# Ledger of designs, part 13: VHH binders against q7z443r523to685

Target 1, 163 residues: q7z443r523to685
Amino acid sequence: TSLNMSTHQLTITVNVTSLEKSLIVSIDPDSPLLMTLYLGFQYQPNCTHFHLNITLPKDKVWQKDEEYTWVLNPEHLQHGIGTYYITAVLSERQEGAQQTPSLVSVITAVTQCYYWEIHNQTWSSAGCQVGPQSTILRTQCLCNHLTFFASDFFVVPRTVNVE
Short names: E, the ipSAE of ESMFold2; O, the ipSAE of OpenDDE; V2, 0.75 times the mean of E and O plus 0.25 times the DockQ between their complexes.

## First folded at step 4 (VHH)

Design x1 (framework vhh_surovatamig_d1; at its last look DockQ between E and O 0.55; V2 from the best seeds 0.00; counts 0 for: pae E 4.3 > 2)
Fold by OpenDDE, look of step 5:
Formats: structure tokens, C-alpha cells, sequence
Structure x1 (fold): chain B 163 residues (1-163), chain A 118 residues (1-118)
């Protein structure tokens, strides 16, 4: 999914239905672009009213596809089940980048890390969390125990409004 | 088809130096963090060093810090490991590995043997 950028900001609407899973947000421009993302629960956030924010591209990433990915863990989504809003405010193009037209790819997904719990004969996420290096393509699982693990991954329907 | 081919291993005396190379193909090399891992005789696989996709970040296992240097040339799709002040305990098969997915490695080469012995 891509979006033609004609304004200096965009809004993403995401319905979060689980407090146990992490939300992966990918906002990847066609050329280097500085932007700040603001998270809000049940309201449209802005630069002065938000629960959490991040600037993209990330500094000190290991994989290139991490640059424009925001990982929101359950603790970041502690406000509850419901509609979250993400406002992305574009700052400026990085040096050497093309100006217009600008395309931005927006993808949202949820994921969690699981391992097979032998005693209960079920999958469990206890002691595991999705790491900050996770992307749409891969899940980083950080666990406090040694075990083989797997992950689920679901694309979350979202609405993108250009403002 | 992802391929990683290591080279540069051999026999060296303690205190000596070697430079390992890894030739990558079959994927966008410049997009991936890369690592060196090693397996000593009778031991499990051990992580040695990692480098970010653009080379801006580097990390090392404590035992090789100050002695080993990881680097890459994205134009040549090559990964390198400069090993100085080699010790007997550095003896192992060294593998080039692509880092991905669960923070682990999905591809590695056949390895190159490094033997440090007097």
C-alpha cells in the first residue's frame, strides 16, 4: 500500500483488539524523509498532545528495513483495547532526496512471540516480548528463557487520512 | 538463491593475524546486518561479531574485543573479519551468517577453518 503525499502530515487509524500483542507500524517513504510519529488513544494526536512519539528514520539500526518501522509493545498500548491514532508529521527531505512527487508506504500488523509449553500443552508468550528491531518482514523475539519459539503475524486493517 | 562463501582461514601461530572474507550473493546484501560465528572443536556455535547493513554499527563478543575487526564492502557484497593477536582458543570453523527474522541467522556458509597453534 502506498500513499501520495501532498500535505505535511498523515493520520493512521488502527483498531487494537488485544493487549497481549505488539503493533508494528511501517511508514516507508520513496526517498529519505524526516518525520515524527505521535500516538493517541481515542483521539487525534498532535505535537502537543500525545501518549508517545518517535522520530523516523531511526538512528543506529542494524537492518535497513528497521529505519521506518515503529514497534509498539503492550506497555506502549496500555491505554486499552480500542482505536489508536498515529499522526505522522513530515519535517523535511534529507539531503540528496528527490522532492516531488512523494510516495509513502504504510503497513500495520500485530505480532507476538510464542513457545510450546510442554506442561500445559499449549502455546505461551510468557517471558517473551517482541523486540524493537522487528519489522513487517520479521519478528525479533526476546525471551528470558531458552526455548524454541515461533510468532504469529497479522496485518491490521487501517485507515490513512491525508491532512 | 542465497549463498555465502567464506575464505581466508588457515594455520597461524599464536599472536599472528588472519583476514577472513565472505562473498555474498542471491540477496540484497546492503540491506542486511551480517555476522561472524564460530564453532570450536567439541563446542557449540558461538557468536563472534556483527555489523549493521551500512557498517555504522559494530558489536563483538567480549573475548575478541580489541583484537578482531568486522567490516563490509556493500559494493563488492563482501564481509570481512580482521583477526589480530590470535590465541589458541580462537581455533574454530568460522562462518559468515546473515542476521534476520527472530534476531538469529537464517543463512550461513560452509565455513573456513582457523587453526591457531605453535
Amino acid sequence: as target 1 above (163 residues)
Amino acid sequence: EVQLVESGGGLVQPGGSLRLSCAASGFTFSSYAMSWVRQAPGKGLEWVASISYDGSEKDYVDSVKGRFTISRDNAKKSLYLQMNSLRAEDTAVYYCARETYYGSFDYRGQGTLVTVSS
Scores: ipSAE 0.106, ipTM 0.595, lowest interface PAE 1.7, mean pLDDT 87
Fold by ESMFold2-Fast, scan of step 4:
Structure x1 (fold): chain B 163 residues (1-163), chain A 118 residues (1-118)
Amino acid sequence: as target 1 above (163 residues)
Amino acid sequence: EVQLVESGGGLVQPGGSLRLSCAASGFTFSSYAMSWVRQAPGKGLEWVASISYDGSEKDYVDSVKGRFTISRDNAKKSLYLQMNSLRAEDTAVYYCARETYYGSFDYRGQGTLVTVSS
């Protein structure tokens, strides 16, 4: 969904029907926009009344599509299933020249980590959770067990030497 | 068709320098974090360095900190590794790799051989 942010804010409505998956909220502005997102359950949040917030673009990200992506795991959706509202508020102090009205694309998706259990011959999510570096294009899976990858995928451990 | 093509490897004496290059095609290079990984003779893959999509964040394995510098040119769709003060233990095939998330990769090139020998 493409929306105009000419009035300093934008509202997103998400109907959560399951707490077994993580919610991914992605905003793709046509130009850089400093904004804050506020989360509310069964009400429209604002800067003085909200449950959770995040400032976008995110700092110190590795992938470009992480910049304007908010990952909400089941533990962040503390009020359970139902309608959640997100209010995006544009900062008046934008970095760079005078801010012009911008077109933004908003995508919401749900995701979960699955792996094939060889012994049970089924898909399982046990021992894995969706990580904060996830986006709608790639799901970061943080697992407490070894997961095998196809030949075009590989994992190289990053180790640091103890002083 | 995703392609990563490394170049710049060769034979160099200890203390010498080499600059590796990687030419990327078939994807939006400027949207992905990129890495250099290496494989020494008879050893497994070792991560060497990573750079964020815009070049603002960089990480290195401890053994190369202060000697190697990773950089990128998004307009040219190229990744680089400047290697200074080379040591015999840096001898390896060096691969350019595309990251999916921190420590995970989906593509790598054919590699370029770096031999550090007197």
Scores: ipSAE 0.477, ipTM 0.809, lowest interface PAE 1.3, mean pLDDT 82
Fold by ESMFold2, look of step 5:
Structure x1 (fold): chain B 163 residues (1-163), chain A 118 residues (1-118)
Amino acid sequence: as target 1 above (163 residues)
Amino acid sequence: EVQLVESGGGLVQPGGSLRLSCAASGFTFSSYAMSWVRQAPGKGLEWVASISYDGSEKDYVDSVKGRFTISRDNAKKSLYLQMNSLRAEDTAVYYCARETYYGSFDYRGQGTLVTVSS
């Protein structure tokens, strides 16, 4: 969904129905924009009253589509099931010589890490958490156990930095 | 179709240098983190180095820190590995690989052999 940023902020409303799933908020601006997002549960947040914030684009990303992605894990959503509000506020990276409205596309998605549990013939999320490199197209799963995945990638062991 | 083609391998003496290249095609190279992984004779794959999509972040396995330098040229869709102060332990087939997540890869090339021997 494309949104107009001519007022230098916008509000995104998300209804969270599960406390076990992670929320992915992806913003796709038509030009590089610096913005701050504020999270509020059952209220519209601002720069002085919020539960959590983030500045986009993120620093120290490895893939380009991580830059404008906010990953909200269950620990961040422990305020309850219900309506969350996200206020996005523009910053200095807006074009100064021509100040026309910028368009941004916003996608929200809910994701969780599932693996096929052979013994129980069912999908399970036990011991897995959605990682910080997740995007709407790719879910990073950080697991504390050996598991089986059906995929086309290969894995080379190394230390995974989770922050 | 994603294609990765490594080149620049060969035989070198201990302490010598080589520069590996990887030509990428079939995807938006500038949007992906890239890595070098290697496989020593009769051994498993070992991650060597990674570079972020724009080159601003780099990481290396401890055994090559200070000796190897990963780089990329997004305009030329090319990934590089400058290997200095080579040791016998660096003998391996070197692959360039496209990252999906830090530590996970979905594509690699056919590899280029590096042999470090007196």
Scores: ipSAE 0.165, ipTM 0.670, lowest interface PAE 4.3, mean pLDDT 77
ESMFold2 (binder alone), look of step 5: mean pLDDT 89; pTM 0.909

Design x10 (framework vhh_surovatamig_d1)
Fold by ESMFold2-Fast, scan of step 4:
Structure x10 (fold): chain B 163 residues (1-163), chain A 120 residues (1-120)
Amino acid sequence: as target 1 above (163 residues)
Amino acid sequence: EVQLVESGGGLVQPGGSLRLSCAASGFTFSSYAMSWVRQAPGKGLEWVAGISWSGGSTYYVDSVKGRFTISRDNAKKSLYLQMNSLRAEDTAVYYCARETYLGSGYFDYRGQGTLVTVSS
C-alpha cells in the first residue's frame, strides 16, 4: 500500500495475517524529513504510548534506500496476528532551515528469505531471518547454515513467486 | 542494462602504485554501495574494499588497510581504488561490484575485471 501525505503526521494501518514474514515500511519524502514512527497493536500509538519506535532517516546506512525504511520481523510483532497501527510524527527540528508541508509516499510490503534446498528440491526459509538493512527493493538475508543461492538472487516485496 | 567497466590495471613493480577506475551505467549509481573484489591466480574471489552510497563510510580487508583507498564520484558515476605500496600478493584480476549488503559478499553485478600484476 502506498499513501501520500503533506500534514504533520500520518497513520498507517497494517493487517498482519501471518508471523512467517517480515513487514517492511518505506517512506519516500520529496525532501529530507526528520520523523519518528511509533508502533501499536490494536490502538493508535503516540509519543507517550507505543511499544516500538524508530527515528528516520537512519544514519550511516550502507545503501541509500535504507534511510527511510523500517524492518519489523515477527519478533517485533509481539502481540501476534491482528491489526497494527503506525503513527509517523514529524520532528519540530528539521535539517533544513524551514519545515514546510512535504509530500511523502508510504509503501508497506511483506518479505521473507528463501533459499533452494537441494535435498527436498524446494524453496525453504529455515535458518534465515530478514535483516535490518532490508528495503522494499532488496532483502538482506541472515542465515545460520551453509547453503547455495546466487549472489544476484533477491527476495522482493509482496508475495514471493517461486516457480 | 547494468554495466560496470574497470580500467587502470597493468604491470607494476613491488612498492609501486596504480589507480583503478570503474565506470558505471544503466542504474542510479549514487543510490548503491560499491565494492572492489579480486581474484588471484588459482584462488577464489576476495572482497577488498567497500564504500557506502554517499562515500561517507569505507571498509577494507586487513591486508590492504593503510595501503589502498576506495573512493567514488557520484556525479561522474565512477568508483576508484588507489593502490599504494603494492606487493606481489596483490597480483589479481580486480572487479568493480555493486553490493547489496555490507560484509556479506553478495553482489548483483560485477564488471569483466582489470588485471594487476605486481612483479619485478
Scores: ipSAE 0.314, ipTM 0.727, lowest interface PAE 2.3, mean pLDDT 78

Design x2 (framework vhh_surovatamig_d1)
Fold by ESMFold2-Fast, scan of step 4:
Structure x2 (fold): chain B 163 residues (1-163), chain A 118 residues (1-118)
Amino acid sequence: as target 1 above (163 residues)
Amino acid sequence: EVQLVESGGGLVQPGGSLRLSCAASGFTFSSYAMSWVRQAPGKGLEWVASISWSGGSTNYVDSVKGRFTISRDNAKKSLYLQMNSLRAEDTAVYYCARVTYYSGFDYRGQGTLVTVSS
C-alpha cells in the first residue's frame, strides 16, 4: 500500500524573488535521516557539482527543527534572484533500518531581522543578520547594536516522498 | 497546557537502583530534546542528563556517567532515567525538563524525591 520507495534523493525547487531576506529550508523527517543537501542555481546539483552543501542533521543542536534547518543568507545566494535547486541525498551510512522508506515534509520560508528606527519612524534591517540557529518557528537575530527587533516570515509548505 | 509529571522516586539503599519516569502532555513530545535535572537539599539545580528528540544522542554529567541511563519512548510520550549504583550524593528532587533553543529549560515537572540512605 505504501508507494514510497527509497530513491536516495529528493529535489526541492526554490524561486528566489528578493535578496533582501534570508531563505530557510526545513526538512521534517518522520524518523532520523542522515542526508546531505546540495544547492545549485538554474541546475540540479549533485555530490560532484554544487554551489553549497550542508549535512543534516546538524551536530551540537538537539531539537528536531534545529537539526534539519538550513539557513541561506543573501551572501549565500551569490547568483542573484532566480530558481535555485536543492538536491537532498541520503547517506550510505544510515543509523537504523534504511531499507524502510521515509516520509519527509519540506518547508521553505524567508525571513529577515528588523529593528525600529526611532528617528525615522520606520523599520530597518541595517546592522542585523539572520543567524544559523534560526528555524521555521524562531528567527535568530545577530545585531551590532542594542534595539527593539522584529522579523518578517513567509512559509511555503511542501511534502516530498523519499521513495 | 504543557505538563510534565515525574514518578518513581523513593528511598533506596546505597548501591541500589531506581527507575524514574516522566509523562509528557500538551506538546509534540517527539520534536523536543528532554533532560533530567536535580536539586539536592539546600543546593541549586544541577543538570544530570539529556536526550535528543530521536533518542540518537545522550549526554550525562560526569558524576553519573556509567551509572545512569536516559531513554525515551516517543510513542508513549515518556522519558526515563535508569539509576544504578546509587550514592548518598544522588539524594535530590529529580525534575523532567523540556530543552529550549539555547540548551536551557522552559518547562519542568513538580519533581520526584530520591533519597539514598542506609
Scores: ipSAE 0.032, ipTM 0.503, lowest interface PAE 5.2, mean pLDDT 79

Design x3 (framework vhh_surovatamig_d1)
Fold by ESMFold2-Fast, scan of step 4:
Structure x3 (fold): chain B 163 residues (1-163), chain A 121 residues (1-121)
Amino acid sequence: as target 1 above (163 residues)
Amino acid sequence: EVQLVESGGGLVQPGGSLRLSCAASGFTFSSYAMSWVRQAPGKGLEWVASISYSGGSTYYVDSVKGRFTISRDNAKKSLYLQMNSLRAEDTAVYYCARVTYYWGSGTFDYRGQGTLVTVSS
C-alpha cells in the first residue's frame, strides 16, 4: 500500500524467521525521492543509532526497479532471527517535498537462489548468493558454477508506521 | 503483449554504416535495460551491447567497441544501434532484447523477430 511521507520518516517492520534467505525491501515513491534507510534489530533505528544504512535511489542501476530496492543477505542480518526495524528518512534536498507530500508504497519479500544438483538429485543454494541488483520482480543469482536456476519468492503485505 | 520490432538492416559494403531501430510496445520501456544480440549464419546468439533503463550506462562486446553505439529514446519507446566501420564478420540477424537478471548477467526474456545485416563487397 501507499503511505504519505509528510513526517519525513516512515518505519518498516520485518519479522525474520530464517537466515537461509535474503530479504528484499522495495520502496516505490510516486515521484523521485532521496532518502536514507537505517536498519535496527529489536529497536527503531535513526540517523545516529543503526546497524546498517543505505541511501536511495541507488546509483548506476540497470533496471528502474533497482533504484529503490535494498537487498539484505543473511550476512547483513547478523543479530539472527527476530524483529528488524527499518526507518526511512527523507533528505532535506527534496524538490517540492515541503509543498507536496510523496506517496510511498513498500513491499518486502524473501528470496533465495536454487539450482538442481545432478550428483545428489536435489535442489541446492550452495555456491550461490543473491546479488544486489535483485528486486521483487527478479532475483540476481551470483554463482561460482554453471547450472539451471530457480528462485523462491514470498511477497508479504506490510503495515508501514509513520513515526 | 510484449512486442519488439527491429528495422534498418540491409546490405552494406565493408567500412560502411547502418543504423538499426527497435520499436517497443506492451510494457513500460523506460523501466527496462535493453540489449542488442546477433546471430551469424550457422552460429549461436552473441550479445553485442546493453544500455541501462535511463541510458546512463552502456556496455559493449570487445569486437564492436569504438565502432557501435547503443542509444535509446524513452519518450518514443525506441532502441537504436549505430553501426560504423562494418566488417564481414558483423553479418548477422540483429535482435532487440529486453534484459533480465534472473540467471545472473545479461539474460533476456523477450526478443524481436530480427533484422538482417549483410556486409559484403
Scores: ipSAE 0.324, ipTM 0.723, lowest interface PAE 2.8, mean pLDDT 80

Design x4 (framework vhh_surovatamig_d1)
Fold by ESMFold2-Fast, scan of step 4:
Structure x4 (fold): chain B 163 residues (1-163), chain A 120 residues (1-120)
Amino acid sequence: as target 1 above (163 residues)
Amino acid sequence: EVQLVESGGGLVQPGGSLRLSCAASGFTFSSYAMSWVRQAPGKGLEWVAAISYDGSNKYYVDSVKGRFTISRDNAKKSLYLQMNSLRAEDTAVYYCARETYYWGSYFDYRGQGTLVTVSS
């Protein structure tokens, strides 16, 4: 399916209330779609004005569900807490035949790696980062220490009809 | 029910070759990265090689790099490990494992294993 880049856009709004967790954005199209995601803080981004971007599907992934997943760590959310906007622009071959409408599912989740800290008898995330191979189904934990780990995440599913 | 069944192990002389196979069932094999891990007698579990869901990415521990080749056939739901130039220290039970990055483990399922003995 050929898609018109000017027609097929998706806007995702995320309210970030804490920078202690990583944001996971997962897009599940009905058919393979080449797209670019743009991140903006307090404004709707586009291909000319954005803070960060990523092209999906990702190359050289390990799990299939990584292909359409963007992991945004606290360091990527540079403006702090507030409303972030993500614009997805579909770029699968523009024009050449009748376009077929597609359904796109969008899931956003927040996750973090935790380990049990014996001294304080509590869970801690110190020394750990959520890795770029994380998905909504599993969290990659990259830690600078060896101990018992756990992950936590919250999922907000959405399904939109691509116009 | 997730099942991983290894085969192809056996006795081989130093410098010889073996090809291990793993037959997968009970899950969408083509969606998961897969690994080979091994356990030498009296030792802990050691990761050996990994392959991405589509076979485009492969990784090996230094001790086997250039000697072992991991591959997969998604249509047959099979994982392979071609082992060349085998050494005595490659003697181990070899396990097929489905890769995940969950806490406590990078593998959520592992097979029963197949024994590889390298000895003259």
Scores: ipSAE 0.095, ipTM 0.574, lowest interface PAE 5.0, mean pLDDT 76

Design x5 (framework vhh_surovatamig_d1)
Fold by ESMFold2-Fast, scan of step 4:
Structure x5 (fold): chain B 163 residues (1-163), chain A 119 residues (1-119)
Amino acid sequence: as target 1 above (163 residues)
Amino acid sequence: EVQLVESGGGLVQPGGSLRLSCAASGFTFSSYAMSWVRQAPGKGLEWVASISYSGGSTDYVDSVKGRFTISRDNAKKSLYLQMNSLRAEDTAVYYCAKETYSGYYFDYRGQGTLVTVSS
């Protein structure tokens, strides 16, 4: 859904029902937009009261859709299951340029790393975590298995994004 | 359907140069990082070079640094590999690869183009 940034901020509500998966927050502005996202648990965060933050767009990314994507792993969701709020605040440097409100699309998804375990002929997530270069379209998997110690990147054939 | 078509391979003498090209279709080329990977006879697949979606960042395997240059033309949906000071060890089938994840891992590659370095 598109959101209007004319108030210099927008709020995203996320219901976290499991800590076994990572949360992906993707912002798609219709034009480049410098912003900071703040995370709060059971309250609407702001620049002086929040759990975590990130500045978007990210620099030095390899894929275009990484620029406005925030990856939140279970360790980042330290207050457990429940309702999280994300407040996006536009940089003060852009206030003069905001005469025409920007439209943004926001997508939230959950993801997890799965690999095919040959011994049991089943999918497993053991020993892997979702990496910061993940997006709603692809999951970066960082695996700490002994066989993958020299290579922490593992691509899964199938990833299902569930709300 | 993602399609990658490599060209530009051939026979070249040691110290020579070749320019490989890759024509991409079936996806938004300008939104993805691209890589070149190679496979020498009887060997496994080896990552050679990568370029970010904008062309602003590049990375290379140590053995080709200073000799190879990866580039892209997003308007033409084309990827290139300029290979200079070629060595016998560079003999391989070269593949254009669409990068899905960071590092050498990718989900699509083309049919390849053969590069033979011999006198």
Scores: ipSAE 0.304, ipTM 0.714, lowest interface PAE 2.3, mean pLDDT 78

Design x6 (framework vhh_surovatamig_d1)
Fold by ESMFold2-Fast, scan of step 4:
Structure x6 (fold): chain B 163 residues (1-163), chain A 119 residues (1-119)
Amino acid sequence: as target 1 above (163 residues)
Amino acid sequence: EVQLVESGGGLVQPGGSLRLSCAASGFTFSSYAMSWVRQAPGKGLEWVAGISWDGSETDYVDSVKGRFTISRDNAKKSLYLQMNSLRAEDTAVYYCARDTYSSGWFDYRGQGTLVTVSS
């Protein structure tokens, strides 16, 4: 669903029920919007009181939907299971934009990397981490071994900067 | 349905040039990173070049850096590979491929276009 950004901020509420998965927060503005997101646990964060932050859109992304996506791994959700609040604040200075009301779609999801573990004949997440290029539609999996996912893919090794 | 159609391959002498094209349909081309992948006779698939959704970022396998240039035209839903200073080792079937978010994984590729570098 779409939210109105005319007040120059919005609050997103996320109920975290498991620390085994990564949280994905996706913002889809009608036009480019420079913003900062702040994360808080059991309180509504602001620019002077927050746990973590990120500035969007992200730079140097490969897929379009990465630009306004924040990936929060279990190590980022340090206060455990419960309600997290995210406050998105528009920058005072927008590149090429006037101060006009904007519609923003917000989607949150959880994701995890799975591969088929042949010895136990089950799916496992061992040796894999969800990467920062993940989005609502696709999970980037950074694994320390060769893996096979539940979808039809073919593998071609390549050199990329993955950290 | 997702469809990728390559063209532009052919026979060329060492030191020559070719420009490959790929026409995409059935998905929002401008939202995806794209790559060129090749397969030389009797060998496996090798990633050659990649380009981000908007064309602002590109990357290449070391053997083609400085010789090949990947580009895209999102309005025309087309991907290109300009190949200069071609070598016999560049002989392969070249495939246009849609990138996934997992390193080394692609979900769609075209039928391929053959590039032969010889006299």
Scores: ipSAE 0.334, ipTM 0.746, lowest interface PAE 2.4, mean pLDDT 79

Design x7 (framework vhh_surovatamig_d1)
Fold by ESMFold2-Fast, scan of step 4:
Structure x7 (fold): chain B 163 residues (1-163), chain A 122 residues (1-122)
Amino acid sequence: as target 1 above (163 residues)
Amino acid sequence: EVQLVESGGGLVQPGGSLRLSCAASGFTFSDYAMGWVRQAPGKGLEWVASISYSGGSTDYVDSVKGRFTISRDNAKKSLYLQMNSLRAEDTAVYYCARVTIYWGSGSTFDYRGQGTLVTVSS
């Protein structure tokens, strides 16, 4: 979904039903756009009241689609299962030429890293975590063992509002 | 539809230099991290170097650090590998690759070219 950020702000609502997977949030503008995202649980966050934040685009990325992607692991969803709100706020200091109208694409997805456990004959995520270079198209898996792993990925539609 | 075409390989003496080039087509080159992988005779594929979509970050396998330099020209849709102080162990077919995922071997790729042979021999 594409949205106009004419109010310099938008809010994303995410319903978290499981803490076994990581949440991937992508807010990809059609032109470069400096923004800060704030996370809140059961409330709409702002720059003075939030649980976590991130500034986008990220400054040290390998693929372009990482620039506007926020990875939230289960440890970051500290209040557990329920409704989380993400507020995206445009920076007053836009880089380069000014961008007053802008369309942003918003996608949320969940993912996890798995490997096959021979002893249990099952897939396990033990010793692996989803890395910060993950996107809605690719999962980065960081493991503390050398066993090959496979990622699980699916897209969950979300509601987005402009405020 | 994605195509990667390598060039610049050849025979060099130990201690010599070569510059490999890769011409990319069929995708938006400037949006992807790129890399070089090699395969020595009778051995598996080994990741050599990676470069971010903008060229702002690079990474190398330990055996080539300080000797090889990866670079890119997004306007020309080209990837390069400058190889200095070449050793017999660097003898391999070198492949240009589009990097999609990073994990224990450094990176993985979804497309590679046909390769260019580099032989380091006295």
Scores: ipSAE 0.201, ipTM 0.638, lowest interface PAE 4.2, mean pLDDT 79

Design x8 (framework vhh_surovatamig_d1)
Fold by ESMFold2-Fast, scan of step 4:
Structure x8 (fold): chain B 163 residues (1-163), chain A 121 residues (1-121)
Amino acid sequence: as target 1 above (163 residues)
Amino acid sequence: EVQLVESGGGLVQPGGSLRLSCAASGFTFSSYAMSWVRQAPGKGLEWVASISYSGSDTDYVDSVKGRFTISRDNAKKSLYLQMNSLRAEDTAVYYCARGETYYSGSYFDYRGQGTLVTVSS
């Protein structure tokens, strides 16, 4: 989904149906935009009422899509399954003059790390966590063991409101 | 289809230099971190160097720090490895790879066919 961010704000709705996977939120503006994302459970968050936030773009990233990607592990989704709302607010401080409206694409996805467990001949996620360098194109797996791994990747339906 | 084509390998004397090149196609090269990995005869794959999508950050395996330089040209969709002060232990097939080293291991989704570097007198 592409959006016009001339309103300085957008809201993303995510329906979380499982706490076994991590949520990936990716925002791709057509020009650099300094923004803060706020997370709320069952309510639309703002800068004075939220339970988690992040400032984008992220510093010192390796993949371009890491700059505007927020990784939310099950421990971050501490209110359980249900509807989460994310509000993105443009910063008053922007690099360069923002004369024209910016178009923004938003993708949400879920992912999980798997490894092949030779002794049981099955796939397992035990001992692995999804890392903060994950993106919609790749999953960073932080494991306490040395194994080959694969990721499970799904696109999560979303509703975005801009006014 | 993603394609990575290496070139520049060859025979070189100890202490010599070589520059490897990798031509990328079939994807948005400027959006991905890129790496060089190598495989010495009879051994497994070893990560050598990585560069961020913009070229602002680089990382190297300890044995090549100060000797090798990874660089990229996003306009030409090319990745490079400048290898100086080459040693016999640098003898390997060198692969251009899309991706970078993960915290607990190395993961690369595509690599080229490789180019052979032999360091011998």
Scores: ipSAE 0.282, ipTM 0.695, lowest interface PAE 2.6, mean pLDDT 78

Design x9 (framework vhh_surovatamig_d1)
Fold by ESMFold2-Fast, scan of step 4:
Structure x9 (fold): chain B 163 residues (1-163), chain A 120 residues (1-120)
Amino acid sequence: as target 1 above (163 residues)
Amino acid sequence: EVQLVESGGGLVQPGGSLRLSCAASGFTFSSYAMSWVRQAPGKGLEWVAAISYDGSEKDYVDSVKGRFTISRDNAKKSLYLQMNSLRAEDTAVYYCARETYRGSYYFDYRGQGTLVTVSS
């Protein structure tokens, strides 16, 4: 959905029904916007009362859609299942530069890492977690083991030991 | 349809240089991180170099640091690998690849490759 952020704070409501998956929050503004997102459990957060925060756009990103994406892993949803609120606050410094209403699209998604588990002949998420470079279109999987994932892609080892 | 077409490979003597090119089509090239991956005869795939969507971040495998330079031209939808001070062990088929984050260096598309032979 498109929302107007130039005159009002943006509030996103997320119903978390499982702690097995990570939550991806993606904001796509129609022009560059410096903003801070605040997370609250069962309450509307603000700049002085929140559980977690992030400033967007992110720095040192590899994919363009990472810039306005916030990844919330099960460890970040420490209050369990229920309703989480996210408040987006536009930076005051940019409101003087942009006097026209700015539209943003907001997409939320859930994701999880999977790999083929040879012993059990099935897909498993064991030993993997969703990384902060993830987006609604791409999941970064950080795994503590060597593995092969689903067929749409291939894995290239970063380190090679030559004997 | 996503297409990646490599060119610029060939036979070169040790210490020589080559510039590889990759022409991309069928997707928004300027939105994706890209990599170069190689495969030596009879060996597995090895990641070589990566570049962020806007070219501001670059990373290299240790064996090519200081010798290889990755770059891109988003207006031309092209990826490049400048290879200097080539060694016999750089002999491989070189692929350009579109990055998908699944963990350490996961890719969803690659080209057909271009052969680089370093031989005296």
Scores: ipSAE 0.385, ipTM 0.760, lowest interface PAE 1.9, mean pLDDT 79

